# VHH binders against q9xw16: the designs that were tried, part 22

Target 1, 132 residues: q9xw16
Amino acid sequence: MSGWNAYIDTMTAAAPSIKRCAIVGAADGSVWARTEADNVFKASEEELKTFVALFNDVTQVPAKGADIEGVHYVVPRTEESLIFGKKENTGFFAVKTKSAVLIAVYEGPNEVAAQVRKAVESMQTYLNNAGY

## First folded at step 1 (VHH)

Design o13 (framework vhh_4orz_3)
Fold by ESMFold2-Fast, scan of step 1:
Structure o13 (fold): chain B 132 residues (1-132), chain A 119 residues (1-119)
Amino acid sequence: as target 1 above (132 residues)
Amino acid sequence: EVQLVESGGGLVQAGGSLRLFCAASGFTFSSYAMAWLRQAPGKRREWVALIYSGGSTDYADSVKDRFTISRDNAKNTVSLQMNSLKPEDTAIYFCAAQLGYSPYYRDYWGQGTQVTVSS
């Protein structure tokens, strides 16, 4: 494992139903780490820049949804530092820390979603406590 | 340069305990998250415990409630207390320094310390 990839490995170990994930800069959407190879997180630079800007005012997001990897997700509601979306049997959780945004895309039923949310929120807590 | 030196491994019987230590040098220890990982013969490396610079911890399900990770920033050390050891815990244990704020920094790995748990 290298750099931020260790955090990706920690999240996927905690929630094996995460199909793809990334850690990106909160200010600009720059990729710090992401899943690779057969599970490559394939969002463009422009898409990520747009996505992280959603955290500037999360109350606007449910009206328009969110795009990740060229897929449009319905966002049913948001919390202050949390955006989550659904599309059929897939979904995502994204959380903002002081300096980063964590994005995890998963596939599966509601039990899987709960596990993924827990893993992402645990990592959010760790990074915030570390000053990120 | 950067060094991580593990110690404390050995042979123990099932149900026993061991305490592993990792001495770090060559970087600002207090600024980095520290982790323990292990690799059993024929298996991939797996993460077992993590402690962030702020002191928060997390554990793999397989070791939760049996292992405790801690750090001493004044001594640049991280340790892993392993209780109720099982044969399945047999592996080489590695200390890793995991980076924070920038993706261009590198993880730092130690040489590892062997833990063997007999049945």
Scores: ipSAE 0.000, ipTM 0.130, lowest interface PAE 14.9, mean pLDDT 80

Design o14 (framework vhh_4orz_3)
Fold by ESMFold2-Fast, scan of step 1:
Structure o14 (fold): chain B 132 residues (1-132), chain A 120 residues (1-120)
Amino acid sequence: as target 1 above (132 residues)
Amino acid sequence: EVQLVESGGGLVQAGGSLRLFCAASGFTFDDYAMAWLRQAPGKRREWVALITSGGSTDYADSVKDRFTISRDNAKNTVSLQMNSLKPEDTAIYFCAADLYDSSGYEEDYWGQGTQVTVSS
């Protein structure tokens, strides 16, 4: 499994409100690891390729929103290596590292969003320090 | 498209009051925390006030007990009541939707805000 599934497990243990999660290649959106079974991350390769390309200019994203797993999310703002969105009782955080994009989809109110963001950003820091 | 439109700014004397409004559209307003930030000339944007989707509020120490944030979910509006204004409150005021991440706001999709000028 190339060991990448261990990082998925780490993020979901840190933030139990994460329903689905993936680690994908920053250049092409290829899936390195994702949640499976009852919590399978269902984004297509074409959707992920489109999604990771948003990191080429994050300032354009709030005007258009972002699509993950066929769901259109409102993106209220972005940061240099962070895109996050909300749709009703669901949301996501996506962060870019040197080689990867981490995507976590969660369910719950804004109070749990902070925990999810922290988990994803902690993993971003770890992977950047590991050269990824 | 996501839109946040600020209004209510103006010129006021020290000790005066102003009420700012932010009209939101293009997203599910009720699900988001809403915030007010300000930027004085030559300064970074700074956090002023926050109201969560659940109605809890938080304020920067510099404005605590003088400013009150509120929201009207039926009208997709967030408001900032500013009392006992000081010259140091002079800034462009912006509203933002926030997911509790405490980060600064640097995106070009922001409106130009509403100018508040407090004369000495």
Scores: ipSAE 0.000, ipTM 0.124, lowest interface PAE 11.6, mean pLDDT 80

Design o15 (framework vhh_4orz_3)
Fold by ESMFold2-Fast, scan of step 1:
Structure o15 (fold): chain B 132 residues (1-132), chain A 119 residues (1-119)
Amino acid sequence: as target 1 above (132 residues)
Amino acid sequence: EVQLVESGGGLVQAGGSLRLFCAASGFTFDDYAMAWLRQAPGKRREWVALITSGGSTDYADSVKDRFTISRDNAKNTVSLQMNSLKPEDTAIYFCAAEYDYVWGSYDYWGQGTQVTVSS
């Protein structure tokens, strides 16, 4: 039985082009679950604390961009509970729930990005309904 | 009718400055990321600078700290301020636009403007 890791498995099965992902606490960026081994999500606790704080005012993020795993991403726009970014052939989607932030890093073209977004938003809906 | 029209290119001496402009029409400019790319004779096309709809910027290492990209959404323009120009900056400079979701898959391109930096 895998607890929070089961949700990581569900997301990666839904969008196999996710390279790395994590579920972290919205208040502090603490890691609840992440991809492991060859796909380990390597962001530090300090970086994640800084990242989740971006959701306090997403309107400021497009002017500054966002850093994940030491990579600076250009953030073209944000939505109330969504930050996404691009850097050449890589990108990420991050969505906030009541208690968590889901982060998925991917590589690939627009069709891949659309599938990754769908997977993280589906999980966002599930976790919100579960009280997270 | 979609158009991107570049201007501001020309001949300049090494160490000099130029400012390029790109005037956009026929699409919702505010929703698009704008980029500058260049192609030197006998070389592959190279990405130079990017500005998103929200104003985030990024630069190729070869031009970082020398070039500045900016946009004016009220006038549907993007500009590239080029300082401390080097002969290696000699190229045709292209303005390109893509809807903010896709990086490097440009929807629209300008015709290009020639920049020549003399030694």
Scores: ipSAE 0.006, ipTM 0.196, lowest interface PAE 9.9, mean pLDDT 84

Design o16 (framework vhh_4orz_3)
Fold by ESMFold2-Fast, scan of step 1:
Structure o16 (fold): chain B 132 residues (1-132), chain A 119 residues (1-119)
Amino acid sequence: as target 1 above (132 residues)
Amino acid sequence: EVQLVESGGGLVQAGGSLRLFCAASGFTFDDYAMAWLRQAPGKRREWVALITSGGSTDYADSVKDRFTISRDNAKNTVSLQMNSLKPEDTAIYFCATDYGDYEGYFDLWGQGTQVTVSS
């Protein structure tokens, strides 16, 4: 049995300002786990396929931004395995592991963003060490 | 050493225009997004405009179509052109970037420049 939903729960417990999140395949954007019900992560399969392809060359992303759940985010800058976006009082952090991309959408001021980033990067480290 | 210095604020009548400037020094300006934020009396600091390292821009709904952010990487300067100013635009305007350990957090701020819009 996969435990992928447990990782979603772990991230949202670590950073309560995460409103929606998902774990998707790095190669194709296929959803492995996501928040559901009142906090459903609403990105389409086609949007996720486009999004994970951004990690093939992160240096191009700040010029064009990124789309998640039909919302266009301005991407201030990128790091090798990190894309993050800003849009007024909302934002996201997305990190790539060996086999997955973790995406967390949050709401709140910039002070909240630091907590969300820590939660996502902690999970990235865990999954990389687990071979994912 | 690392600093942001704002200028261009002043008193203007409703419907008028102002151009704000921010001079950056002490870091690799081209690699960082630059933002303008403002704080009105009795209000929280709020983001108004952002320009990425790649040149993409975004604006708060309250200033969209009235304000234009731009950057000049050769001069390490970011500018905010403010048109059709309203009394509710009265605030101290700050230049900011996410220079520091927590990317995505605007943690490097200037001293600010006062903009006052009379009715």
Scores: ipSAE 0.012, ipTM 0.400, lowest interface PAE 8.5, mean pLDDT 84

Design o17 (framework vhh_4orz_3)
Fold by ESMFold2-Fast, scan of step 1:
Structure o17 (fold): chain B 132 residues (1-132), chain A 118 residues (1-118)
Amino acid sequence: as target 1 above (132 residues)
Amino acid sequence: EVQLVESGGGLVQAGGSLRLFCAASGFTFDDYAMAWLRQAPGKRREWVALITSGGSTDYADSVKDRFTISRDNAKNTVSLQMNSLKPEDTAIYFCAREDYGDYYFDYWGQGTQVTVSS
């Protein structure tokens, strides 16, 4: 949806270290909005379907890891509605709301990771309160 | 000031069980993920188990299905239940606090010795 681009802009403004991000449907991984042009989020339809299905049982994810944009990430731990992964100095945070999954890919050290996590969790809270 | 104090270590026979405790003070305990790490003689420190502020857990492959990490936020404690112990589990076990949003550790306890004989 066109209105969903505003939420992408809000997240990237809150955490400038986000390199690429997307908002996708929780049921099917359909893209509602994503970063474009030089910062295009490149995950395929099939990859996103697989990724959102991980939220059906997050406790199994640390044993397998997760794939985003063709990159395999090690997932050190999960929380009920949060999956995050690391690969060297890059990583991602993904959070599930009632009807959406927010995915943010970033670069940088621990302090940067913490800022990105805060940005996606704040948006998760906002969207849940808005009924999404 | 952040303080982590381990207890519960000791000598046990292979196949036995042991429970370690960590008492935390000096910070808002329930806001942080907590972990157990270990260091065997002559080896590097390695991560063993982690529990998030939300209660999700993760384990190193070497201890998976044998160890269980848990926390009690009312008492500011984290525990490690160790079952089916092996001689290779012999190490000093450390309680550690994790940085928010990452698995790197910023504070460690002094450690408690676990020795498994066969």
Scores: ipSAE 0.000, ipTM 0.136, lowest interface PAE 13.8, mean pLDDT 83

Design o18 (framework vhh_4orz_3)
Fold by ESMFold2-Fast, scan of step 1:
Structure o18 (fold): chain B 132 residues (1-132), chain A 118 residues (1-118)
Amino acid sequence: as target 1 above (132 residues)
Amino acid sequence: EVQLVESGGGLVQAGGSLRLFCAASGFTFDDYAMAWLRQAPGKRREWVALITSGGSTDYADSVKDRFTISRDNAKNTVSLQMNSLKPEDTAIYFCAKDFEYSSSFDYWGQGTQVTVSS
């Protein structure tokens, strides 16, 4: 009912182009919830720790890109609490809340990216309002 | 008003090279990724090259290892160096900005025609 996995289900239902996603701790990248089974989000603890640290200075990210699940993404630009990346017809959106980072990996043409971003930002707003 | 003015197109034989230029105005150039797209007669526009605000680059498989995108932030210019041109590269080439959220790109120019003869 109120487990963290329910939020994963809400995001994937809102944007079916999301292939994998996770909610992780902003301080350490610890996994709170992630997609599982046939669409399991596969990222090591070390990769997630490195990824969430990018939010400490997002201005450096477009020069280097970002790695998620061992895949290197080009990051076109960043905003204060948003990092997004692109690789061919795949991409991701990652947003930071008070204590969490939401990561959604999607597949599809650019036309679906806006729907994925909306789903991720809606969850960001919800978690911030809930004190997370 | 965002304005993008493309130049440098022309006619070249297969195996040749061309360099395209895009002069940008009306926005804070340094803050945005820039891209090149192309459209051949009867085909959909396709993305070919991208350079981020920080200088990282990415390319469509069809042009990888042949095209190089670069930017000059002091001059508000993005460039595309095209080497080893093929007849299938024949298209109108467009400069674009701020393309992250949809297939809709901001571009203002007429583009620049590239014709590759065989």
Scores: ipSAE 0.023, ipTM 0.466, lowest interface PAE 7.2, mean pLDDT 84

Design o19 (framework vhh_4orz_3)
Fold by ESMFold2-Fast, scan of step 1:
Structure o19 (fold): chain B 132 residues (1-132), chain A 118 residues (1-118)
Amino acid sequence: as target 1 above (132 residues)
Amino acid sequence: EVQLVESGGGLVQAGGSLRLFCAASGFTFDDYAMAWLRQAPGKRREWVALITSGGSTDYADSVKDRFTISRDNAKNTVSLQMNSLKPEDTAIYFCAADEWLYGDYDYWGQGTQVTVSS
């Protein structure tokens, strides 16, 4: 669905430190929308299928970490619908809704990470309320 | 009161080994990622190694395959095994606790000096 690009635009406007992001199907990791061109979200469909399957049991993720765009991230801990990771000065937040997973990759310090988390969680709330 | 206390630093010749320890108290140690950072003379602090509450590890490229971080949750300790030391490893080494892995650490030790001679 082409309308999903508007949600990508909303998240990146709310947190300009998001380098790349995507909205993918929770069941299969299919890309609904992603950032494009020089900031294209580069994860393959196969990698995304593996990634969204992590939400089936988030308690196992901290021991193994998570891969996004071919980069292995350390995952310190998880919450029910949240996986987040860190690799040096980059990180990601991924949240699950009823039918989608939102992934935002960012770069920067705590203030930046906090803004990115807020933007992603705000969109999670919005999509859940919209039935997604 | 939160406290991180480093030990194990000292003088060693190039090619040698040291093991650093960090004893933690005053917070829920098991919930925190633990890291080692270092600051060389005249340089900014840099991250060296990280271990999560779940045991996942990560290392800076400059120390990968030479250093190993580990933790003992029963004793509230984190350690850094440093092998094949180089003069470039000379620095004050700091233990730090990071709940969120944002890289802006919640708690810091005062540091322990490591000096690697030629």
Scores: ipSAE 0.000, ipTM 0.208, lowest interface PAE 11.2, mean pLDDT 84

Design o2 (framework vhh_4orz_3)
Fold by ESMFold2-Fast, scan of step 1:
Structure o2 (fold): chain B 132 residues (1-132), chain A 120 residues (1-120)
Amino acid sequence: as target 1 above (132 residues)
Amino acid sequence: EVQLVESGGGLVQAGGSLRLFCAASGFTFSSYAMAWLRQAPGKRREWVALIYSGGSTDYADSVKDRFTISRDNAKNTVSLQMNSLKPEDTAIYFCATSPPIPPEGAFDIWGQGTQVTVSS
């Protein structure tokens, strides 16, 4: 058992509207844990390495958008430790901690988006306080 | 080069207590979560206790309220206080770190563990 799968379970329990999610290393995009089976998070190692590098300069991201699981998302704005994207009825939230990046993909309206954002930001706070 | 060395196991009667120790080296101990796992004969390894870098703890239901995990960052040690021991607690106990980066992202067990035997 990987200890990191418990964090995936915690996020999905807190926000059942998360369709897929992962915790990856901030330095290299390596997968620490992800949703599996019917909700498998399908981003490639190459894509994740590219994605986590976006946190080195988030101000460039809105001009170009971001790719997650081979899907190109429009990124309307960023915050220092937050990238979020939209594509039609789907979206994602990604937050950076000291050592990790949490990525959650969802489908649904703004009410769903708000629930998912709250879940990933709560986990971000927890991991930062734990030293990750 | 991560090394974890367990000690403190032994033979004890049901209802007794033992304290296990784990000496860690080769990584920035204070930044990592530490765990205790156990493996009984013929069984799979199971996690029993976890302490996060910030000091928060989690326990498996089977040991909750009987075991207490703690850490000493100045000495690079983690310990497990085991009270009210039951024959079902008989196992080899392993110290592990929850590494932040796979493939090290699985629990890493770097020693042969310490045997705990609880007689009826």
Scores: ipSAE 0.000, ipTM 0.145, lowest interface PAE 11.5, mean pLDDT 81

Design o20 (framework vhh_4orz_3)
Fold by ESMFold2-Fast, scan of step 1:
Structure o20 (fold): chain B 132 residues (1-132), chain A 119 residues (1-119)
Amino acid sequence: as target 1 above (132 residues)
Amino acid sequence: EVQLVESGGGLVQAGGSLRLFCAASGFTFDDYAMAWLRQAPGKRREWVALITSGGSTDYADSVKDRFTISRDNAKNTVSLQMNSLKPEDTAIYFCATGEYYDFSEYDYWGQGTQVTVSS
């Protein structure tokens, strides 16, 4: 277990609609922590490396979408450090900090997405303030 | 105070075209993303097309290459050009916007305009 799992636990407690979640290195997509057991985050190393590279130019992402765990998501818009997407009854929010990318995959209607976004952005602020 | 008013719907034959319009008021239109969503009878609303404040566009796979979204910031209007219409495009079409351009956070919806595509 890594100490980073405490942050995974904090996010999932704040937004129960998060089904899978990970904290990965911003430079290479290496996994620092992820959800386990029945809700294991199962993106490949190759996919995560590709995904974190999207933060090098988020303006390209709405035109082509993003892939997480083999699922292609439509990305309606991005902000400088935020990418989010939708695919049927699933969605994700991903935010970049100084050295990490937080990825949360959720299930449910659009009504729960705001709670997930708030949880992820709150953790982004905390980690940035902690120097990560 | 925020108002979105859709127009342009109607009955059209399969293979035909329609252009939908959405007139927006009560907010700083230029700063917000605009979207079109649709709801077929007995179905949930589904997203169709999005245009960001910067003019970037995105489309649902089902309408890609057939529909084109555009905006006119001088007129506070967003439009949806629908070509090669199919019976499965039959739905009420809604214009939507949100405070943060977040698809999941669209906080205002228009009344909708009915599109019916016959065989």
Scores: ipSAE 0.000, ipTM 0.226, lowest interface PAE 10.6, mean pLDDT 82

Design o21 (framework vhh_4orz_3)
Fold by ESMFold2-Fast, scan of step 1:
Structure o21 (fold): chain B 132 residues (1-132), chain A 120 residues (1-120)
Amino acid sequence: as target 1 above (132 residues)
Amino acid sequence: EVQLVESGGGLVQAGGSLRLFCAASGFTFDDYAMAWLRQAPGKRREWVALITSGGSTDYADSVKDRFTISRDNAKNTVSLQMNSLKPEDTAIYFCAAYEDYYGLPEYDYWGQGTQVTVSS
């Protein structure tokens, strides 16, 4: 609706290890907001449409992995509204709300990844409570 | 039942040393990464040190070169050697474990914590 870039700023402030992130439409993967400039989130609309469709049945995702920004991530497991993946020291967390999917790409050790997950899940809770 | 039991906390003067221990039982210790986190009064819980199931270590910048994490798989223990302690290190220190299968980044088990107080 308005000021979706403010939520990007909030997430990156909460977890400085987030390198790139985006908020996209859950139905179609349309970009509502994303990180800009030197840290621009580079996924194509076609890739994002494919990615958000994974939330239709997350139980199938670990067998196939997931692609974000042209990078193939192994997905160790999923939860009903959470897909996360890892590629060496890089990873992502993606959570689905009622209307949106939040995607955060990070770099760092697994301990840092846990903090990124908490930041993304906090925003997921906030947006769901706000009706998004 | 799964247990993580911390010990070794206490009062120490600035510049001193402490060694924390975490004894684990009730799960396959060798398959788990072990971490130490701390929470100071009025602060959020923060990560301090990590040792993977394979033995690789990582540290927060605030403790790098002062703290050393290690594990003893035969005894199901993880330890944290803390040197050159500062008043800013005063916190409750928690042991945590997560299954290290493909770098799963979530804590499955937590200890009760042990208090470390560093006086100036």
Scores: ipSAE 0.000, ipTM 0.103, lowest interface PAE 13.9, mean pLDDT 83

Design o22 (framework vhh_4orz_3)
Fold by ESMFold2-Fast, scan of step 1:
Structure o22 (fold): chain B 132 residues (1-132), chain A 118 residues (1-118)
Amino acid sequence: as target 1 above (132 residues)
Amino acid sequence: EVQLVESGGGLVQAGGSLRLFCAASGFTFDDYAMAWLRQAPGKRREWVALITSGGSTDYADSVKDRFTISRDNAKNTVSLQMNSLKPEDTAIYFCAKDLFYEGSYDYWGQGTQVTVSS
């Protein structure tokens, strides 16, 4: 089903600073949908499996950081269903729902991160309410 | 209320060293990343160093291998050791509570002036 691509489009429309994003399975990191073409989300199967496993114990993540698309991000802190990271002028927000993890990579100064976070959290709320 | 008080700035010759301190209060210090930013006259503020709640560090390329950020959670302080200072390091240095989740840094002080002469 291609239905999941509509959620990618919704998130990128809501926050123009999102450069790449994906919706992946929380259990295994399998890609349900991602940005494509010039904005292709370039994470390997192994990297995504490792990344979603971070949500099993988010308290360990700030000491280690997180890798997305081969880039190592510093993770300042975490919340139960939120991991976010920063690497100079790029960053990400990742939120966990019941069955999915939403990952949005953005570019811009820290000041634009709030808009990206809001877009990701709005989608998290929507998917949780839809049973995902 | 959140308060960040910077100190340790001064005048130093190129090649010299300074150590900056930031005393933090009004929040659960251990739960937040802390950062140092700087602003030279007529320029935008730029990030220079970050230390996470877990102790991991990151640095801007311009200061990498010269600056070291550290924190003391028992004293609610963050410090920046600046070595091999260059005239282009001249700026007001600000300590920031990192609000990546809200997309902003909190600045609660006037910063500390660092001036590097030739």
Scores: ipSAE 0.006, ipTM 0.310, lowest interface PAE 9.4, mean pLDDT 84

Design o23 (framework vhh_4orz_3)
Fold by ESMFold2-Fast, scan of step 1:
Structure o23 (fold): chain B 132 residues (1-132), chain A 119 residues (1-119)
Amino acid sequence: as target 1 above (132 residues)
Amino acid sequence: EVQLVESGGGLVQAGGSLRLFCAASGFTFDDYAMAWLRQAPGKRREWVALITSGGSTDYADSVKDRFTISRDNAKNTVSLQMNSLKPEDTAIYFCAAEPYWDSSGYDYWGQGTQVTVSS
C-alpha cells in the first residue's frame, strides 16, 4: 500500500530543491509521512506539536519566528494557511489543510523558493479537495 | 510610486562605525520584512541582515555581533548600525523589501550606498 508516502514522492519530484519534507496531523503534529534515509526529516514530536499550534494564530509568528529540525527560521509574513521561513540560503514552506500540515525544507537562493511554494500549494489544494 | 533610498555610506578606517538608513515610500511599510544586502566588486550580492514586520531579526554569520538592524514603522525607515568595521565589509549596501506573496526573492530594491573600509 502506497499510503501517504506517495504524496511525499509527488512533492519531491515536482520540486527537486526540497531537501526534506513531511505531512503531519494538524491537530497534534503526528507524522503521517516523511522523507527517509539520507533525506530524513528529523523534527521531534514535541517540536511538531508546537509548530502545528502556530496555525491557531499565525499573526503572532513573525514576531517570534519558527523552529523546524532544531533550526530557528525568521518568518517574514504569514497568511491564514501558510507559514514560511528564511535563514540565509535555506528556508521552508508550511501549509495547513483541513486535517494536515505539509512542511517542506529546501536549500538554494530565493529564486528556487518559488518552485517549492508551488509544489506545496498544489498538494495543499489536492488534499483539501480529497477531504483532508 | 514605490521608492527605497539608502544613505549613510562613506569612507571609514578599520575598527570604525557607520550607520546606514533606508527611507521607504509608496507601499505599506508595516506589511514587509526589510533586509540589508551587500555586493563587493566582482562578487554576487549577499544577505547581511533581516528584520520582520514583527521586529524579529537575523544576521549573516560574517556580521553577527557587529551589526544591528532596526526599524521605525512610524517613519517608514530601516537602519543598519555597523560596528568594528573590517576591510572585507567594503561593498555597496542595498535596502530591500520582501513582498509577502513573492517567493522569488526581494522585489523592492534601493539604489545602494557605498561603504569603503580602509586597512
Scores: ipSAE 0.000, ipTM 0.282, lowest interface PAE 11.4, mean pLDDT 82

Design o24 (framework vhh_4orz_3)
Fold by ESMFold2-Fast, scan of step 1:
Structure o24 (fold): chain B 132 residues (1-132), chain A 119 residues (1-119)
Amino acid sequence: as target 1 above (132 residues)
Amino acid sequence: EVQLVESGGGLVQAGGSLRLFCAASGFTFDDYAMAWLRQAPGKRREWVALITSGGSTDYADSVKDRFTISRDNAKNTVSLQMNSLKPEDTAIYFCAAGLEYPDYSEDYWGQGTQVTVSS
């Protein structure tokens, strides 16, 4: 095992509203770990390559949105290392570290989004401190 | 009950102007960022403009020179002034509120108002 699934488990335990998530390589979108079984993260290799490239210029993302698992999300704004979006009752937070991008798809109202964001940002901090 | 009610849409000739309004109720309006989004026939919904609780604004590149978003906290309204309208601005325009600026909930989206721009 790569050991990266432990970080997936940590995020989903911290924010139970996360339905699906993945840790992917920032350079190429290669999957390092993802949720499986009933919560399988289903983004294609090509879609993930396109998605991680959005972090090369996050200022362009709100105008065009973002696609994850074939779903188009409205991206209302971005921060230097954060892209987030909403589509009806589904949303996502994606954060970039030096070597990775963490993507968490959640379901629920705005009140659960803060918990999901906190879980993803906590993992971002941990991985940056670990040199990733 | 949270409600967002859009108004002000209509038919206008290219080069014309429209002002859209969104009346909000059922939440603490002053604490929320407000946004306008649009969906054209056969296309995905896209973000157009946003205004923070503090009044800072941002716009999609397609509308930056032409649209202005503003809010009136005393009246719980957000508006979108649309100038120099083009046929490609034809869409249903939606108002949305986001607590995690500007994260949205579907429950906080309005029904939309139709804007049609004739060539």
Scores: ipSAE 0.000, ipTM 0.154, lowest interface PAE 13.9, mean pLDDT 81

